# VH-VL binders against q0aze0: the designs that were tried, part 393

Target 1, 268 residues: q0aze0
Amino acid sequence: MKIILVNNRFKENTEKKAQEIAGQLSALNVEVIIDNGLDEPYAGTVDFIMVLGGDGTMLRAARRYGQRAIPVLGVNMGTVGFLSNIEINELAEYLPLILREEYSLEARMMLEVAVFQQQSLLTRVFCLNELLLRSNSPRMLSFALEISGQKLEPYRGDGLIVSTTTGSTAYSLSAGGPIADPQLDAFIVTPVASHIINKRPLVVSPEREISLHLLEEREAIIGIDGQIKMDFGAENRVLIKRAPHPLLMVNLKAKPFFTSIDRSLQRQ
Short names: E, the ipSAE of ESMFold2; O, the ipSAE of OpenDDE; V2, 0.75 times the mean of E and O plus 0.25 times the DockQ between their complexes.

## First folded at step 19 (VH-VL)

Design KK100 (framework fv_bermekimab)
Fold by ESMFold2-Fast, scan of step 19:
Structure KK100 (fold): chain C 268 residues (1-268), chain A 123 residues (1-123), chain B 107 residues (1-107)
Amino acid sequence: as target 1 above (268 residues)
Amino acid sequence: QVQLVESGGGVVQPGRSLRLSCTASGFTFSSYGVHWVRQAPGKGLEWVAAISYEGSNKYYAESVKGRFTISRDNSKNILFLQMDSLRLEDTAVYYCAKDRIYYSKAFYGMDVWGQGTLVTFSS
Amino acid sequence: DIQMTQSPSSVSASVGDRVTITCRASQGIKSWLAWYQQKPGKAPKLLIYAASHLQSGVPSRFSGSGSGSDFTLTISSLQPEDFATYYCQQDTYRPLTFGGGTKVEHK
């Protein structure tokens, strides 16, 4: 059995804890690869991915490994979030179940984001939560939203979010988008501070292709999962579609989504 | 230099066929939808046909449907218009034009035009 | 098909005049309307796309406005090189359709 341990070395004691867990797994004849985010993703075959940290670490793991159809377990290290299943102090209890493959899997859709510069592909990224297009200056954007070749009325405002259902509780929620059951596959398209009143979030089939480009020269950025940022200008175009594979999230204990939402919203 | 150059126009007899060509240079032809637009002498512009950047989707004005065929060769950067069963009302200067936005299934305005090729009839 | 009606068919103007050309669609086309300029013997030139956005290199005296079915092209101060025929064109629905044109000529 080969396991990737994904951690954020900049969190206090996370690197030490990863090494400790790696030692325990090695003692059980498990091969361990540690991914602290510095190097390229591990290219070899693996059986399981264990993410040590909060939602941010899980988002990075999903971008790096989510398309490989490998079970991914979120292990919380003290941050409260939606993407972890067990706490670090519970790991010893659940480790035998992991090694015997005694768990269920929940599929979470991902976005495939392709960014072009004058018809040349700049980057292709997979993400779990969302793509954000936003103004990088006090001036609002004017941009075209195209859904499967169909043009909507031009958008004017600070930007737009294209989210998965998993991402419905992230930036899309803050911008007024709906809370979606992550068991559903859909794109959620949420305007950011639209100048035109009555611009509403859209819930769109995950089989659609969404594309965006600016209608005039403006300073804008593309944000992916709140972690990757890149400049976006009138010469750029972004294409968004459902990624080929969902992220396979490991369920070792019940984590009721609606109970988690109620708890989270009471704190906000 | 971004350029489109039409060729193949000339004098033809009614009922016959003619093939127009449009050669592209200075841009990545295979990334853009392209159009044929015509203008009869002393008259306004009339959109004739368009083809998607990959060549799989073709669109025609009702007046030419079934008689004209649009096609493209992305390896040679050439757009074609095969005109069959020509009629006197097909007399016009034929322009090819590039759409503004790459890798799109929609149209966003025609930003580059050729100088046109004239199609006329010998009585 | 979407019918695009331009008015007037022609306008006589002098250098320095403000010129307004209107275009009406037979049904709503959102803001997906382009304006073109054509000089005698020349190919058309794109001036404005998406109703109000100026094409790169086009002088700021040209402006477009409108949405839905009613659109306007304005030349704030007519220059000698602006005497030409102007066309609107919708790209919301296929087939794409042009207006009949407006000729801006010397008084």
Scores: ipSAE 0.811, ipTM 0.912, lowest interface PAE 0.9, mean pLDDT 91

Design KK101 (framework fv_bermekimab)
Fold by ESMFold2-Fast, scan of step 19:
Structure KK101 (fold): chain C 268 residues (1-268), chain A 123 residues (1-123), chain B 107 residues (1-107)
Amino acid sequence: as target 1 above (268 residues)
Amino acid sequence: QVQLVESGGGVVQPGRSLRLSCTASGFTFSSYGVHWVRQAPGKGLEWVAAISYEGSNTYYAESVKGRFTISRDNSKNILFLQMDSLRLEDTAVYYCAKDRIYYSKAFYGMDVWGQGTLVTFSS
Amino acid sequence: DIQMTQSPSSVSASVGDRVTITCRASQGIKSWLAWYQQKPGKAPKLLIYAASHLQSGVPSRFSGSGSGSDFTLTISSLQPEDFATYYCQQDKYRPLTFGGGTKVEHK
């Protein structure tokens, strides 16, 4: 059995825990690869991915490994989050089930984001939460939103978010988007600070293709899961579609989504 | 330099067929939707047909639907218009035109035009 | 099919004049309208796309406005090279449709 341990190099306690867990797994004849985000993703065959940290670390793991159809377990290190399943102090209890592959999997859709400069592909990335297009200057953007060949009225404002249902509780929520059941596959399209037109969030089929381009020269950026940033200008175009494979999230214990949301909104 | 050059126009008899070609250079032809637009002598512009960048979707004006067929060969950078059952009303200069936005399934304006090829009738 | 009606069919103007051309769609087309210039014997040239956005290389004296069904092309100070026929064209719905044209002529 080979396991990747994903941790955040910028948090000293998670690095120490990763080394401790790696030692424990090695003692059980499990081969361990540690991914702290500095190097390229591990390219070899892997049976399981264990993410040690918060939601941000899970987002990075999903971008690096989410398309490989490998089970991914989120292990919380202390902060309440939406993407972890067990607490670090519970790991020893659940480890035998992990090693025997006695768990269920929850599929979470991902976005495939392709950014072009003119006709040339600049980058192709996968993400779990969202793509953000936003102005990088005091000037508002004017841009076209195309959904499977259908043009909507041009958007004027600070930007737009294209989110998965998993991302519905992240930046999309802050911008006024709906809370979505993560078991539902859909794109959520939420405008950011619309200036002229009263635009509402859209919920669209995950089978649709979404495209964005600027209608005039402006300084803008594309942001992915709040972690990747790149410049976006009038010569650029972004194409968004459902990723070929969902992220396979490991369920070892029940973590009811609506109970978590209810608690968060009520501040209990 | 971005260019479109039409060819294949000429004098034709009613009821016959004619095939127009449009050769593209100076841009990545396979990335853009392209159009045929015609203009009868002394008259205005009339959109005739369009084809998506990969060639999978075609669109026609009602006046030509069932008689004209638009197609493309991306390996040769050529756009075609096969015109069957030609009528006197099809007399026009035929322009090919490139759409502005690459890899799109919609249309955003025609920014590059050819010089046109004349289709006219005699017997 | 969306019908595009341009007015006037022709306008007589002098160099330095402000010229206004209007275009009306039979149904709402949002802001999805383009304007083209055509000089005698030449192919059309794109001036404006998405109702109000100036195509690269087009002089700033050209501007477009409007949304929904009513649109305007304005030439703020007519130059000798601007005597031409102007066409609006909607690209919201298929088939794409052009207006009948407006000829800008010497007075």
Scores: ipSAE 0.813, ipTM 0.914, lowest interface PAE 0.9, mean pLDDT 91

Design KK102 (framework fv_bermekimab)
Fold by ESMFold2-Fast, scan of step 19:
Structure KK102 (fold): chain C 268 residues (1-268), chain A 123 residues (1-123), chain B 107 residues (1-107)
Amino acid sequence: as target 1 above (268 residues)
Amino acid sequence: QVQLVESGGGVVQPGRSLRLSCTASGFTFSSYGVHWVRQAPGKGLEWVAAISYEGSNKYYAESVKGRFTISRDNSKNILFLQMDSLRLEDTAVYYCAKDRIYYSKAFYGMDVWGQGTLVTFSS
Amino acid sequence: DIQMTQSPSSVSASVGDRVTITCRASQGIKSWLAWYQQKPGKAPKLLIYAASHLQSGVPSRFSGSGSGSDFTLTISSLQPEDFATYYCQQDEYRPLTFGGGTKVEHK
């Protein structure tokens, strides 16, 4: 058995805890690779991915490894999030189940985001939550949204979010998007501060292809899962489609989505 | 630098066929949808056909549907218009034009045009 | 097919004049309208796209406005090089369709 341990080196004690867990797994004849985010993703085959951290660490793991169809377990190291399944102090209890492959998997759709500059592919990334297009100046954007070859009326405003159902509780929610059951596959397209009154969030088939480009030169950025940021100008174009593989999230402990949402909304 | 050059026009007899070509240079041809637009002598512009950047989607004006076939060879940067069952009403200068936006399944305006190739009839 | 009605068919103007050309679509086309300029013996040149956006390199005296079915191209102060024929064109529906053209000629 080979396991990747993904951690966030910038949080207190997470690197030390990752080394401790790696030692424990090695003692059980498990080969361990540690990914702290600084090096290239591990290129070899692995059987399991354990993410030690919060939702942000899970988002990074999903971008690096989510397309490999490998079980990914979120282990919370602090505050409860939406993407972790067990707490770090529960790991010893659940480890035998992990090693015996006694767990269920929940498939979560991902976005495939291709960003172009002057027809050349600048980057291709996979993400779990969303792509955000936003103005980087006081001036509003004018941009085109195309869905499977159909042009919507040009958008005028501060930006747009294209989200997975998993991402419905992240930036899309803050911008007025709907809360979606993450077991559904759909794109959620949520405008950011639109100056057109009738611009509503759209829920569209995951078979759709979505593209964005600016209709005039403005200072804008695109953000991916709140972690990757790129300048975006009139010569740029972004293409979004459903990623070939969903993220396979390990379910060892019941974590009711709607109970988690209710708790989060009550705190706000 | 960015250029489209039409060729293949000439004098044709009614009912015959003619194949127009448009050679692209100075941009990534395979990334853009491209159009054929014609203009009869002394008349206005008439859109004839368009093809998506990957070549899988083809669109035609009603006046040419079933008679003309648009195609492209992305490896050679060439756009074609196969014109069958030609009629006197097809007399025109034929322009090829590049759509503005790359990797799009829609059209956003034609920003680069060739100089045109004349198709006329011996009558 | 979407019919694009352009008016006037011709206009006589002098250098320095404000010239306004209108284009009406038979159905709503959102803002998906382009304007082209064509000089005798030359290929058309794109001036305006998406109803109101100026193509790179086109002088600021050209402007476009409108949405839905009614659109306008304005030349705020006509220059000698602006005597030409102007065409509107919708790209919301297939087939794409052009207006009949407006010839801006010397008075």
Scores: ipSAE 0.806, ipTM 0.917, lowest interface PAE 0.7, mean pLDDT 91

Design KK103 (framework fv_bermekimab; at its last look DockQ between E and O 0.94; V2 from the best seeds 0.83)
Fold by ESMFold2-Fast, scan of step 19:
Structure KK103 (fold): chain C 268 residues (1-268), chain A 123 residues (1-123), chain B 107 residues (1-107)
Amino acid sequence: as target 1 above (268 residues)
Amino acid sequence: QVQLVESGGGVVQPGRSLRLSCTASGFTFSSYGVHWVRQAPGKGLEWVAAISYEGSNKYYAESVKGRFTISRDNSKNILFLQMDSLRLEDTAVYYCAKDRIYYSKAFYGMDVWGQGTLVTFSS
Amino acid sequence: DIQMTQSPSSVSASVGDRVTITCRASQGIKSWLAWYQQKPGKAPKLLIYAASHLQSGVPSRFSGSGSGSDFTLTISSLQPEDFATYYCQQDNNRPLTFGGGTKVEHK
């Protein structure tokens, strides 16, 4: 058994805990690869991925490893979030189940995002929450939204979010998008401060292909899961589709999604 | 340097066939949808046909549907219009034109045009 | 098919004049309308796309407005090189359709 242990290099206690857990797993004849974000993703075969941290660490793990169809377990280290399943102080209790592969999996859709510059592929990335297009200046954007070859009325405003259902509780929620059950597969398209009256969020089939480009030159950026940022101009185009593989999230403990929403919205 | 050049026009007899070609240079031809637009002498512009960048989607004006076939060869940067069962009302200058946006399934305006090739009929 | 009705069919103008050309779609086309300029014996040139967006290299005296079914092309101060025929064209629906053209002639 080979396990990737993903942690956040900028949290001292997570690095120490990762080393401790790696030692415990090695004593059980499990090979451990530590990914603290400094190096390229591990390229070899892997049986399981354990993410030590909050939602941000899980988003990085999903981007790096989510397309490999490998079970991914979120282990919470402090901040309450949506993407962890167990707490760090529960790991010892659940470790035997992990090693015996006695758990269920929940499939979470991911986005495949391809960014082009003058017809050349600039980058292709997979993400769990969303792609954000936004203005990087006081001036609003003018841009085209195309869904499976159908052009909507041009958008004028600060930007647009294309989200998975998992991402419905992230930036899309802040911009006025709906809360979606993450067991559903759908794109949620949420405008950011639209100048056009009555521009509403859209919920569309995950089989659709979405594309965006600017209709005039503006300072804009695209953001992916709030972690990758890059400039976006009139020569750029972004194509979004459902990723080939969902993220396979490990369920060891019942964590009702709707209970998590209630806690998050009340925020005490 | 971005350029489209039409060829293949000429004088034909009614009921016959003609194939027009449009050669592209100075841009990545395989990334763009392309159009055929015609203009009869002294008259306005009429859109004839278009083909998607990968070649799988083809669209026609009702007046030419079933008689004209649009195709492309991305390896040679050439657009074709096969015109069958030609009629006197097909008399026109035929332009090829590039769509503005790459890798799109929709159309966003035609930013580059060829010089046109004339199709006329003998009596 | 969506029919594009362009008016007037011709207009006589002098250098420095404000020229307005209108285009009406038989059905709503959102803002998906382009404007082209054609000089005698030459291919059309794209002036405006998506109703109001100026193509690169086109002088700022050209502007477009409208959405839905009614559209306008305006030349704020006509120059000698602007005497030409102008066409609107919708790309919201297939088949794509052009207006009949408006010829801007010397007075």
Scores: ipSAE 0.828, ipTM 0.923, lowest interface PAE 0.8, mean pLDDT 91
Fold by OpenDDE, look of step 20:
Structure KK103 (fold): chain C 268 residues (1-268), chain A 123 residues (1-123), chain B 107 residues (1-107)
Amino acid sequence: as target 1 above (268 residues)
Amino acid sequence: QVQLVESGGGVVQPGRSLRLSCTASGFTFSSYGVHWVRQAPGKGLEWVAAISYEGSNKYYAESVKGRFTISRDNSKNILFLQMDSLRLEDTAVYYCAKDRIYYSKAFYGMDVWGQGTLVTFSS
Amino acid sequence: DIQMTQSPSSVSASVGDRVTITCRASQGIKSWLAWYQQKPGKAPKLLIYAASHLQSGVPSRFSGSGSGSDFTLTISSLQPEDFATYYCQQDNNRPLTFGGGTKVEHK
């Protein structure tokens, strides 16, 4: 068995723990690779990904490895979030199950985000939470939203979020989007401070394609999962689709999503 | 410079066929939807047909459905309009135009036009 | 099909005048309306897209407004080169349809 331990290089406690766990796994004849974000993603084949940290670390892991259809376990290390399944102090208890591959998987839809400039592909990213288009100035953006070739009313506002159901409890929620069942596949399109008062978020079929472009020469920013940032102008377009592969999240411990929402949100 | 150049117009008899061409240069032709728009002498503009950037979707005005066929060769940067069963009311200058936005299945205005090619009829 | 009705069909104006052209759609087209300028013997030129956005290179004296079914093209101060025929065009629905045109001519 080969396992990738994903941690946050900026959190010393996670680094130390990753090394400790790596030692334990090695003693059990498990091959371990530590990914602290410093280097490029490991390109070789692996059987399991263990994420040590919070939601941010999970998002990074998802972007780096999600397209590879590898089981991913979130191990919380004292942070508040929605993407961890077990706590670090529970790892010893569940480690035998992990090694025997005795766990269930929950498929979480990811976004495929393609950003273009002058008809050329700038970048293609798979992400777990959301794509954000936002103004880089105090002025409102004017942009076009197209869903499967259908043109909606031009948007005017601070921006727009296209989120997965997993991402519904992230920035989309803060912008007034609905809380979605993470077992449901759908896009959530949430306006950010629209000039139209009470413009409602859209829940869109995962089979549809979403595209965005600016209608005027304005300075905007694209954000992906709150970790990737890039400039976005009039010559750019973004195309969003359902990723061809979901993130396979390991479910070792039952986590009651709906009954824990209030508690989790209050802690944030 | 971005340019469209129409050709193939001329004098034709009613009931006959004519094939118009539009050659694109100065931009990535395959990335844009393109249109045919015609204008009868002394009259206004009339949209005729459009084709998606990939060529997979074709759209027609009701007045030309079943008679005209729009197509494109992205490898050669050429747009075509095959006009069959031509009628006197088809007399017009025919313009080709590119859509403003690339990689779109919708239309967002025509920002570049050719100079047009005239189609007229003989008695 | 969506019918586009322009008014007036013609307008006589002088240099420096404010000129207003209206376009009404037979049904709602959101903001997906374009305005074109055409001079005799020339191809149309895109002025405004998405009802109110000025095409690159077009003078700022041109402006567009409106949404839904009623739209307006305004030339704040008419210049000698602005005498031409103007067309509105909806691209919300297929088939795409043009207005009947408005000729701006010398008074």
Scores: ipSAE 0.873, ipTM 0.936, lowest interface PAE 0.6, mean pLDDT 95
Fold by ESMFold2, look of step 20:
Structure KK103 (fold): chain C 268 residues (1-268), chain A 123 residues (1-123), chain B 107 residues (1-107)
Amino acid sequence: as target 1 above (268 residues)
Amino acid sequence: QVQLVESGGGVVQPGRSLRLSCTASGFTFSSYGVHWVRQAPGKGLEWVAAISYEGSNKYYAESVKGRFTISRDNSKNILFLQMDSLRLEDTAVYYCAKDRIYYSKAFYGMDVWGQGTLVTFSS
Amino acid sequence: DIQMTQSPSSVSASVGDRVTITCRASQGIKSWLAWYQQKPGKAPKLLIYAASHLQSGVPSRFSGSGSGSDFTLTISSLQPEDFATYYCQQDNNRPLTFGGGTKVEHK
């Protein structure tokens, strides 16, 4: 069995713990690859991904590995988030179940984001929470939102968020979007400081294609999961659709979303 | 360098058909929606038809629906208008025009136009 | 189909005048309206898209405003090259539709 351990190299306690866990797994004849974010994603075949840390580390793992249909387990090392399943002090208890593949999987929709400049594809990335379009200056943006070939009233404001249901509790929530059940597949489109009062958040079928472009030259930024940033101008477009594969989250310990929702929000 | 050139206009007699072509150069033709627009002598502009960038969606003005067919060959950078069952009211200069936004199935304005080709219906 | 009504049908003006042309849609079209200029024997030229956004290379004396059903093209100080016919067009709904045109001509 081959496992990737994903951690955050800037948190020394996670590096040391990752080495300890790797040693324990190696003693059980499990091959371990450590991904601390420094190197390119491991390209070889793996059976399981274990994420040591909070939601941010899970977001990076999802971006790197989420399209490979590999089970991903979130292991919390302090702050309870929305994407962890077990605590680090419970890992030894659950490890036999992991090795025997005695767990269920929960599918979480991801976004596929394609950014273009003058018809050329600049990048294609996948994300678990959201794409953000925002102004990079004191001036408001004027931009077009197209959903499956249908044009909405032009937006004016600081920007727009296109999130998954998993991302509904992240930036989208702060911008006034609804909390969504992560078992649903949908896009949530949330305006950021809209000048147009009638612009409300939209919940959109995951089968739609969403695109954005600026109606006038402005300095703007595309942000992805709060972790990737790129400049965006009048010659750019972004196209967003449901990613081909969901993130397959491992469920070892029951974590009822609705009975724990307030606690998880407080600890973001 | 971005240009569109119409061809195939002429005098058309009752019972005959005509095929207009529009050759594109200086831009990635397959990335943009394209339109046909006509203008009868001394009259205003009338939108005729449009086709999405990959050719999957075609749209027509009511006045030509069922008689005209828009198509495109992205490998040759050519837009076509097949004009069947022509009428006197179809006498016009026919322009092709490029939509301004790439990779869209909606239309956002026609930013590049050809110089037009004249179609005359004559008995 | 959405009918687009332009007024006036013609304007007599002098160089330096402020010229205002209006366009009304038969139904709401949001802000999805374009303005075109056409001179005799020439193809139309896009001036304004999305009601108020100036196409690249168009002089700043041209401006557009309006939303919903009522729209205005303004030429702040008419120049000799601005004598032409102006058309509005909605691109909110298919089929796309043009207004009847407004001819701006020298007094």
Scores: ipSAE 0.719, ipTM 0.884, lowest interface PAE 1.3, mean pLDDT 91
ESMFold2 (binder alone), look of step 20: mean pLDDT 93; pTM 0.953

